# VH-VL binders against q8ixk2r445to577: the designs that were tried, part 260

Target 1, 133 residues: q8ixk2r445to577
Amino acid sequence: FFGMLQNKGLTDYCFDYNPPDENQIVGHQVILYLCHGMGQNQFFEYTSQKEIRYNTHQPEGCIAVEAGMDTLIMHLCEETAPENQKFILQEDGSLFHEQSKKCVQAARKESSDSFVPLLRDCTNSDHQKWFFK

## First folded at step 14 (VH-VL)

Design s23 (framework fv_cosibelimab)
Fold by ESMFold2-Fast, scan of step 14:
Structure s23 (fold): chain C 133 residues (1-133), chain A 120 residues (1-120), chain B 112 residues (1-112)
Amino acid sequence: as target 1 above (133 residues)
Amino acid sequence: EVQLVQSGAEVKKPGSSVKVSCKASGGTFSRWAISWVRQAPGQGLEWMGVIIPYFDTANYAQKFQGRVTITADESTSTAYMELSSLRSEDTAVYYCAKSRYYGRSAFDYWGQGTLVTVSS
Amino acid sequence: NFMLTQPHSVSESPGKTVTISCTRSSGSIAYHYVQWYQQRPGSAPTTVIYEDNQRPSGVPDRFSGSIDSSSNSASLTISGLKTEDEADYYCQSYDSSNKHWVFGGGTKLTVL
């Protein structure tokens, strides 16, 4: 699968990656922003290794969550995906982070009205349902 | 560092087409969003459309749909805007403008503008 | 699908503060970022405010932007007004339904 990764509950919002420096794609938080439908910084690939890849830049980035954290951050992709970069896209649209046993949820960013994807306990909420468009 | 340089002024007859170029330098052209904006004499800014070269994806304002085509050549870092079936009211300065992220980022760099005059 | 409405002109004396409004006809003004551009005669526009209230490097702190959800409008405020601030100012925001940018009609600022 590849395309814009859109939320079922926040229907206008997509995964979005907007690092401050065009030449540095690592270390910043993945956000949710209004879907523009034009690819670019909202284009992601779900791979056979269960990675969510950001292929617009070279070198390629892979979304990761570090132990004990709930934010999705961009790391460098590795030849063999480490466990913290593996997300299971289930048939119901949930995006399950196996290492933490939590699901990716569209959530309001702390101290702002902006939205970000965060790990939360798995529920049947539409805010935890994602699809490629 | 980033520069957008447009082709020179054109004088066209009604019913003809014009193709304006915008050559980019000093950055990652293929990953940008390049918009085209026009301004008729004494009038405001009017957005015409956009292309994202890496994805070869273009989108157009409804008013210009069917008459405008925006393309990009990544090998020369050049974007093009072609407007067909020209009318006198198409007389305007045409700008290309770069934004980092479509739908979010401001137009941080603009071309110098290309005057297109449509006269009989 | 929506309009951004600006006053056609505003005037103020040097050293004073002027505010230019940009009102969105449908949908929340806070839903998408608002950008502000300055255009002097014979020149291409330049950005003075991006993403509601941010200033590009080189733009003096006399320029500020704000959002007012109650009036569904954005505002550009220029304090310590100088003669070189005389220009046309345009707001811009995004139409996610059509995936289009929309410009306001522009405001001519005269410094008298």
Scores: ipSAE 0.513, ipTM 0.856, lowest interface PAE 2.3, mean pLDDT 91

Design s24 (framework fv_cosibelimab)
Fold by ESMFold2-Fast, scan of step 14:
Structure s24 (fold): chain C 133 residues (1-133), chain A 120 residues (1-120), chain B 112 residues (1-112)
Amino acid sequence: as target 1 above (133 residues)
Amino acid sequence: EVQLVQSGAEVKKPGSSVKVSCKASGGTFSRWAISWVRQAPGQGLEWMGVIIPYFNTANYAQKFQGRVTITADESTSTAYMELSSLRSEDTAVYYCAKSRYYGRSAFDYWGQGTLVTVSS
Amino acid sequence: NFMLTQPHSVSESPGKTVTISCTRSSGSIAYHYVQWYQQRPGSAPTTVIYEDNQRPSGVPDRFSGSIDSSSNSASLTISGLKTEDEADYYCQSYDSSNKHWVFGGGTKLTVL
């Protein structure tokens, strides 16, 4: 699966990666932003290793969640995906983060009017349902 | 340092087509969004369309759908805008402009403009 | 589809403050970022405000942008007017339904 990763509950929003420096892709938080439909910084690939890859940059980025954190951060992809970079995309659209046993949810960033994907206890909320467009 | 350099002025007859080039340097051309904007003499700015070179994906303003084609050559870091079935009303300065993130970012850098004159 | 409406022209004396409005005909002005461009005769436009209220490096702090949801408008405010500010000013915002950019009609600023 590849394309724009859109939220079912927050219907106008897609996974988006907008680091300040286009030459430094690692270490910044993945956000949610209005879907533009043109690929670019909203284009992701779900791989057979359960990675969510950002392929428009070289070297390629992979979304990860560090132990004890709830934010999705861009890391460098590895030849063998580490546990913190593995997400199970379910048929109902949930993204289950294996290492933390939590699901990716569209949420408002604390003290901000912006939106971000965060790890939360798994529910059947549409804010935890994702699809590639 | 980012630069966009456009091809030179053109004089065309009604019914013909014109192809304007925009050569980029100083950054990662393939990852940018390159828009084309025109301005008729004494008139305002009019957005024509965009291309994302890496995806080879283009989108066009409704007014120009069917007449405009925007392409990109990543090997030469050059974007092109071809406008067909030219009319006198197409006489304008045509600009290419770069934005970092489509749908969000401002047009940070602009080409110098290319005057296209359509006359009988 | 929507239009962004600007006054055709505005004029003010040196040292004074001028505000140029940009009104969106359909959909919320606040839902998408607004950019502002300055164009002097014979030149390509340059950005003076991006993402509603941010200034690019090199743009003086006397330029500011704001959004007013109640009037469905964006505004460009230029204080301490100088003769070098004479130019055409264009607002721009995004049409999410068509995935298009839209420009306002432009405002000619005269400093007398």
Scores: ipSAE 0.561, ipTM 0.867, lowest interface PAE 2.0, mean pLDDT 91

Design s25 (framework fv_cosibelimab)
Fold by ESMFold2-Fast, scan of step 14:
Structure s25 (fold): chain C 133 residues (1-133), chain A 120 residues (1-120), chain B 112 residues (1-112)
Amino acid sequence: as target 1 above (133 residues)
Amino acid sequence: EVQLVQSGAEVKKPGSSVKVSCKASGGTFSRWAISWVRQAPGQGLEWMGVIIPYFSTANYAQKFQGRVTITADESTSTAYMELSSLRSEDTAVYYCAKSRYYGRSAFDYWGQGTLVTVSS
Amino acid sequence: NFMLTQPHSVSESPGKTVTISCTRSSGSIAYHYVQWYQQRPGSAPTTVIYEDNQRPSGVPDRFSGSIDSSSNSASLTISGLKTEDEADYYCQSYDSSNKHWVFGGGTKLTVL
């Protein structure tokens, strides 16, 4: 699968990666932003290793969640995906982070009107359902 | 450093077409969003459309839909804007402009502009 | 579809402060980023403010941007006016429904 990773509950929002320096793509939080349909910073690939890869720049970034955290951070991809970079895209649209046993949810960023994907206990909410478009 | 260099001024007859080029250097051209903006003499800025070269995806302002085509050649890092069925009201300076992220980022680098004059 | 409305012209003396407004006709001004561009005669525009209130390298701190949700407007404020600030200023915001950029009509700043 590849394309824009769009939320079923926040229907106008897609996974989005906007680091300040285009030559330094590692270390920043993945956000949600209005889907523009033009690829670019909203284009991701779901791989056979269960990675969510950011494809528009080199080196390629892979979404990860650090131990004890709930934010999705862009890390450098590795030859063999570490457990913190593995997400199971389930048939119902849930993105399950195996290492933490939690699901990716579209959520409002603390003290802000912006939105981000966060790890939360798994529910049947449309805010936890994702699809490639 | 990023630089956008446009083709030179053109004088065209009504009913013809014009194709303006915008050559990029100093960065990752294919990953950018390249917009085209025009400005008639003494008037404001008017957005015409955009292309994301890596995806070959373009989008156009409603006013220009059907008359404008924006393309890109990644091998030469050049974007093109072609406007057809020219009329005198199309006399304007045409700019290309780069933004990092479509829908979010400012136009941080602009070409020098290309004057297109449409007259009989 | 929306419009961004700016005053056609503003004028002020050197050393004073001027504020240029940019009012959005429909939809919230705060929901999308606002950019501000400066265009001097015979030149291409340059960015003076991006993403509501950020300054590019090289733009003096006399330039600031703000958003006022109650009036549905963005503002560009220039303090300590200098003759070199004389230019046309344009706001810009995004139309998510059409996936298009929209420019304001522009404001001519005269420093008398």
Scores: ipSAE 0.512, ipTM 0.853, lowest interface PAE 2.4, mean pLDDT 91

Design s26 (framework fv_cosibelimab)
Fold by ESMFold2-Fast, scan of step 14:
Structure s26 (fold): chain C 133 residues (1-133), chain A 120 residues (1-120), chain B 112 residues (1-112)
Amino acid sequence: as target 1 above (133 residues)
Amino acid sequence: EVQLVQSGAEVKKPGSSVKVSCKASGGTFSRWAISWVRQAPGQGLEWMGVIIPYFGSANYAQKFQGRVTITADESTSTAYMELSSLRSEDTAVYYCAKSRYYGRSAFDYWGQGTLVTVSS
Amino acid sequence: NFMLTQPHSVSESPGKTVTISCTRSSGSIAYHYVQWYQQRPGSAPTTVIYEDNQRPSGVPDRFSGSIDSSSNSASLTISGLKTEDEADYYCQSYDSSNKHWVFGGGTKLTVL
């Protein structure tokens, strides 16, 4: 699967990666932003290794969650995906992070009008359901 | 640093087409969003459309849908805007402009503008 | 579809402060970034404010941007006015429904 990764509950919002430097795509938090449908910084690939890859800029990035954290950040992709970069896209649209046993949820960033994907306890909420457009 | 250089002024007859070029340098052209904006004499800025070269994705303002085509050639880092069925109301300066992220980023670099005059 | 409405013209004397408004006709001004562009005669526009209130490198701190949700408007404020500030100013925001950019009608700033 590839395309814009859109939220079922927060319907106008897509996974979005806006690195400050186009030549250094590592180390920043993945956000949610209004879907524009044009690819670019909202274009992601779900791989057979259960990675969510960002390759609009070089080098290619893979979404990861650091130990003890709930935020999704961009790491360098590895030849073999490490456990912190593996997400299971389930049939119901949930995106399950195996290492933490949590699900990716569209959430409002505290003290902000911004939205971000965060790891939360798995529920049947539409805010935890994702699909590629 | 980033530069956008546009083709020279054009004089066209009503009913014809014009194709304006915008050559980019100094960055990752293919990953940018390149918009086209026009300005009729004494009037305001009017957004016409956009292309993201790497994805080949283009989108157009409703007013220009069916008359405008925006394309890009990644090998030459050049974007093009073609406007057909020209009328005197199309007399304007046409600008290309770069933004980092479509739907969010400002137009941080602009071409110098191309005057297109439509007269009989 | 929406419009961004700006005053057609504003004028103020050197050294004073001027504020140019940009009012969104539908949808919240606060949910979408607002950019501000300056255009002097014979020149392409240049960015003076991006993403509501940020200044590009090289733009003096006399330029500032703000959002007022109660009036559904954005404002560009220029303090310590100089003759060099005389120009047309345009706001711009995003139409998420149509996935298009929209410009305000522009404001001519005269410094006399």
Scores: ipSAE 0.596, ipTM 0.881, lowest interface PAE 1.9, mean pLDDT 92

Design s27 (framework fv_cosibelimab)
Fold by ESMFold2-Fast, scan of step 14:
Structure s27 (fold): chain C 133 residues (1-133), chain A 120 residues (1-120), chain B 112 residues (1-112)
Amino acid sequence: as target 1 above (133 residues)
Amino acid sequence: EVQLVQSGAEVKKPGSSVKVSCKASGGTFSRWAISWVRQAPGQGLEWMGVIIPYFGVANYAQKFQGRVTITADESTSTAYMELSSLRSEDTAVYYCAKSRYYGRSAFDYWGQGTLVTVSS
Amino acid sequence: NFMLTQPHSVSESPGKTVTISCTRSSGSIAYHYVQWYQQRPGSAPTTVIYEDNQRPSGVPDRFSGSIDSSSNSASLTISGLKTEDEADYYCQSYDSSNKHWVFGGGTKLTVL
């Protein structure tokens, strides 16, 4: 699957990658922003290795969650996907992060009106359900 | 430093078409969103449409759908705006403008503008 | 579809403060970022405020932006007015339903 990864509960919001330096695609947090439908910084690919790849840049970035953390960070993709970069996209639309045993949820960023994807206990909420558009 | 350089002024007859170019330098052209904005004499800014060169995908303001075509050539880092079925009301300065992220970022760099005059 | 409404003109003396409003006709002004552009005669527009209240490098701090959800409007405030501030000012915001940018009608600022 590939396209804009949109949230079912927080409608009209998509995975979005907006690092300050356009030449540095690693090390920054993935956010949620209003879906614009034009690909660009909201275009992601779900791969057979269970990666969520950022396809707009070379070298390609892969979304990861560091041990003990709940934020999704852009890392460099590897020849064989490490466990912290593996997400199971389930039939109900949930994104299950295998290493942490948690689900990706659309959440409000603390002290702001902005939104981010965070790892949370799996609850079957529409805020934990995603689809490619 | 990012720079957008547009083609020169044009004088066109009603019913013809015009194609304005916008050559980009100083950054990652393919990853930007390039919008076209026009301004009739003494009037305000009017957004016409956008292209994201890497994806080759364009979107247009409802008023211009069917008459405007925006394209990009990644090999020359050049965006184009073609407006057909020209009328005298299309006399305007046409600008290209770059934004980093479509739907969010401001137009941080603008071309110098291209005057298109439509007269008989 | 929405429109962004600005006053056609504002005028103020040097050294004073002026505020230019930008009111959104439908949908929340706060749901999308507002940008502000300055255009001097014969020139292309330049950004003076982006993403509601941020200033580009080189724009003096006497320029500020704000959002007021209660009036559904954004405002550009210019303090310590200088003659060089004479220009047309345009607000801009995003229409997510049509995936289009929308400009306000523009405000002519005269510094007398």
Scores: ipSAE 0.625, ipTM 0.882, lowest interface PAE 1.8, mean pLDDT 91

Design s28 (framework fv_cosibelimab)
Fold by ESMFold2-Fast, scan of step 14:
Structure s28 (fold): chain C 133 residues (1-133), chain A 120 residues (1-120), chain B 112 residues (1-112)
Amino acid sequence: as target 1 above (133 residues)
Amino acid sequence: EVQLVQSGAEVKKPGSSVKVSCKASGGTFSRWAISWVRQAPGQGLEWMGVIIPYFGYANYAQKFQGRVTITADESTSTAYMELSSLRSEDTAVYYCAKSRYYGRSAFDYWGQGTLVTVSS
Amino acid sequence: NFMLTQPHSVSESPGKTVTISCTRSSGSIAYHYVQWYQQRPGSAPTTVIYEDNQRPSGVPDRFSGSIDSSSNSASLTISGLKTEDEADYYCQSYDSSNKHWVFGGGTKLTVL
């Protein structure tokens, strides 16, 4: 699967990666932003290694969750995907991070009108359901 | 370093078409958004449309819908803007401009402009 | 659809401060980033402010941008005005409904 990774509950929002420095593509948080349908910084690929790859920049980035954290951070992709970069896209649309046993949820960033994907306990909420558009 | 180089000035008859080129260098052309903007003599900037070559996306301002076509050749890193059914009101300098992310990023690099004159 | 409205012209003496407004006719000015471009005669535009208030490398700190949600407008402020600042200035923002860029009508800055 590839395309814009859109939230079922927060229907106008997609995975989005917009780091401030073009020369530092890794190390920043993945956000949610209004879906524009044009690829670029909202274009992701779900791979057979269960990675969510960022395909707009070279070298390609892979979404990871660092130990003890709930935020999705862009890392460099590795030849063999480490466990912190593996997400199981389930038939119901949930993105399950097996290492933490949590699901990716669309959430409002504290005290702002911004939205971000965060790891949360798995529920049947539409805010935890994702699809490629 | 990113550079956009446009084709030279054109003089056209009413009812004809013009095709302006914009050759890009110094980066990942296919992943950029390349917009076309025109400016009639003494007038402001007017956005015409965009292409994002790698993603096969193109979109056009409502005013130019049906008359403008923007294409790209990834093998030569060249974007094209073709405007048909030319009128004297289409006399303008036509610019191509690059943005990192369409709809969010500023136009960080501009072509030098191409003067298109439509006269009988 | 919306329009961005700028004054047609502003004028000020060297060393003074000018502010150029850019007012959005519908929808919040804060929905999308506002960019500002400078165009000198015979030249292509160049960016002086991007993403509301950021300055590109090489643009003097005399240039600043701001957003005022109460008036639904963005502003470009140029302090310590110099003769080389004389140019046309354009604001730009995004119409997400149509996926179109929108430019303001432009403001001619005269430094006399």
Scores: ipSAE 0.217, ipTM 0.753, lowest interface PAE 3.4, mean pLDDT 90

Design s29 (framework fv_cosibelimab)
Fold by ESMFold2-Fast, scan of step 14:
Structure s29 (fold): chain C 133 residues (1-133), chain A 120 residues (1-120), chain B 112 residues (1-112)
Amino acid sequence: as target 1 above (133 residues)
Amino acid sequence: EVQLVQSGAEVKKPGSSVKVSCKASGGTFSRWAISWVRQAPGQGLEWMGVIIPYFGQANYAQKFQGRVTITADESTSTAYMELSSLRSEDTAVYYCAKSRYYGRSAFDYWGQGTLVTVSS
Amino acid sequence: NFMLTQPHSVSESPGKTVTISCTRSSGSIAYHYVQWYQQRPGSAPTTVIYEDNQRPSGVPDRFSGSIDSSSNSASLTISGLKTEDEADYYCQSYDSSNKHWVFGGGTKLTVL
């Protein structure tokens, strides 16, 4: 699967990566932003290694769970995906993170009107359901 | 430093086509969104379309759909805008402009503009 | 699908403050960022405000941007007016339905 990774509950929002420096792709939080439909910084690929890859920049980035946190950050892809970079895309659209036993949920960032994907207890909420467009 | 350098002025007859180039330097051309904007003499800015070179995907304003084609050549870091079936009212300065993220970022760098004159 | 409406022209004396409005005809002005461009005769436009209220490096702090949801408008405010501020000013915002940028009609600022 590949394309813009859109949320079923927060219907206008897509996974988005907008680091301030175009020559650096590592270490910044993955956000949710209004879907523009033209790929670019909202284009992701779900791989057979259970990675969510960001291919717009070189070297390629992989979405990873930030150490000790519930946030998703961009990290360099590795030859063998580490556990913090593996997400199971389930038949119901849930993104399940095996290492933590949590699901990726569209959530409002604390003290802000911006949105981000966070790890939360798995539920049947549409805010935890994702699809490629 | 980012630079966008456009091809020189053109004089065209009604019914012909014009192809304007925009050569980029100083950054990662393929990752950008390159828009084309025109301005008729004494008139305002009018958005024509965009291309994302990495994907080769273009999108066009409805007014120009069917007459405009925007392309990009990643090997030369050059974007092109071709406008066909030219009319006198197509006389304008044509600009290319770069934005970092489509739908979000401002046009932070502009080409110098290319004057296209359509006259009989 | 929507229009961004600006006054055709505004005039003010040097040292005073001027505000240029940009009103969106449908959909919320706050839903997408508003950019502002300055264009002097014979030149390509340059950005004076991006993402509603941010200034690029080199733009004086006399320039500021704001959003007013009650009037569905964005505003560019220039304080301490100088003759060099004479230019055409354009607002711009995004049409998410068509995946298109939209420019306002432009405002000619005269400082005299």
Scores: ipSAE 0.483, ipTM 0.839, lowest interface PAE 2.3, mean pLDDT 90

Design s3 (framework fv_cosibelimab)
Fold by ESMFold2-Fast, scan of step 14:
Structure s3 (fold): chain C 133 residues (1-133), chain A 120 residues (1-120), chain B 112 residues (1-112)
Amino acid sequence: as target 1 above (133 residues)
Amino acid sequence: EVQLVQSGAEVKKPGSSVKVSCKASGGSFSRWAISWVRQAPGQGLEWMGVIIPYFGTANYAQKFQGRVTITADESTSTAYMELSSLRSEDTAVYYCAKSRYYGRSAFDYWGQGTLVTVSS
Amino acid sequence: NFMLTQPHSVSESPGKTVTISCTRSSGSIAYHYVQWYQQRPGSAPTTVIYEDNQRPSGVPDRFSGSIDSSSNSASLTISGLKTEDEADYYCQSYDSSNKHWVFGGGTKLTVL
């Protein structure tokens, strides 16, 4: 699957990666932003290795969650996907991070009035359900 | 570093079409959002549409839908704006402009503008 | 669909401060970034403020941007006015419903 990764509960919002420097794409947090449908910084690929890959800028990035953290950040992709970069897209739309046993949820980033994807305990919430558009 | 260079002035008759080019250099043309903006004499800026070359995606202002087509050639780093069924009201300077991220980023580089005059 | 409304013209003496408003007719001005462009006669526009209040390299700190949610407006403020600041100024914001950009009508700034 590939395309804009949109949230079912926060219906107008998509995964978005907008690093300040387009020549240095690693290390910044993935955000949620209003879906524009044009690809670019909202275009992601779900791979057979269960990666969520970002390739609008080079080198290609892979979304990861570091141990003990709940934020999704852009890391460099590896030949064999490490466990912290593997997400299972389930048939109900849940995006399950196997290493932490948590689900990706659309959440408000407190103190900024913006939205971000975060790891949370898995629930049946539409804010934890995602689809490619 | 980044530069957008547009084709020269055009004089057209009503009912004809015009195709303006915008050649980019000094960056990642294919990954940018390239918008077209026009300005009639003594009037304000009017957004016409956009293309993101790598994704082949384009979007147009409602007013121009059906008359405007924006395309890009990644091999030559050139964007094109074609406007058909020209009227005297289409007399304007046409600009291409680059933005980093569509829907969010400012137009940080602009072409020099192309004057299109529609008269008989 | 919304409009961004600017005053048609403003004028002030050299050394003074001027503020140009940009009012959004529907939807919150704060939901989307506002950009400001300066256009001198015979030239393409250039960015003086991006993302509400940020300045590009080379733009003097006399230029500042702000958002006022209560009036649903953005403002461009230019202090220490110089004759070289004479230009047309345009605000711009994004229409997420139609997925397109909207420009304000423009404001002609006269100094002197």
Scores: ipSAE 0.560, ipTM 0.866, lowest interface PAE 2.0, mean pLDDT 91

Design s30 (framework fv_cosibelimab)
Fold by ESMFold2-Fast, scan of step 14:
Structure s30 (fold): chain C 133 residues (1-133), chain A 120 residues (1-120), chain B 112 residues (1-112)
Amino acid sequence: as target 1 above (133 residues)
Amino acid sequence: EVQLVQSGAEVKKPGSSVKVSCKASGGTFSRWAISWVRQAPGQGLEWMGVIIPYFGHANYAQKFQGRVTITADESTSTAYMELSSLRSEDTAVYYCAKSRYYGRSAFDYWGQGTLVTVSS
Amino acid sequence: NFMLTQPHSVSESPGKTVTISCTRSSGSIAYHYVQWYQQRPGSAPTTVIYEDNQRPSGVPDRFSGSIDSSSNSASLTISGLKTEDEADYYCQSYDSSNKHWVFGGGTKLTVL
């Protein structure tokens, strides 16, 4: 699958990566922003290695969650995907992070009007359901 | 530094087509969103459409759907806007403009504009 | 689907403050960023305010932007008016339903 990764509950929002420097694509948090439908910084690929890949820039980025954290951070992709970069996209649209055993949820950023994807205990909430468009 | 340089003025007959170019330099062209905006004499700015060069995917304002085609050539860092079935009311200055992120970022750099005159 | 409405013209004396409004006809002005552009005769527009209230490098701090949700409008405020501020000013915001940009009708600023 590939495309804009849109949330079922927060219906106008997509995975979005907007690092401050366009030549430095690693180390920043993945956010949610209004879907624009044009690919660009909202285009992601779900790979056979269970990666969520940001491949519109070089070097290619892969979404990861660092140990003890709940935020999704852009890392460099590796030849063999490490466990912290593996997400199971399930039939119901949930994104299950294997290493932490948690699901990606659309959530409001603390003390902000912005939204971000965060790891949370898995539920049947539409805010934990994602699809490529 | 980023620069957008457009092709020169055109005079066209009704029913013909015009293709305006916008050559980019000073940045990563493929990663940008390049929009086209026109301005009829004495009138305001009107958004026509956008392209993301990396994908070659374009989106158009409903008013221009079916008449406008926006393309990009990554090898020359050039975006193009072609408008067909020209009418006198298409007489306008046509601008290309860059934004970093579509739907969010301002048009931080603009081309100098290309005057297209449609007359018989 | 929506319009951004600006006054056709505004005028004020040098050294004074002027405010140009941009009212959104439907949908919340606050849900989408508003940009402001300045256009002098014979020139392409340039950005004076982006993302509601941010200034590009080189734009003086006498230019400011604000959002008023109660009136569903954005405003561009220029203090300490100078003759070089004479220009047309355009607001711009995003239409998420159609996935395209919308410009306001423009305001001609005259400094008397």
Scores: ipSAE 0.468, ipTM 0.841, lowest interface PAE 2.4, mean pLDDT 91

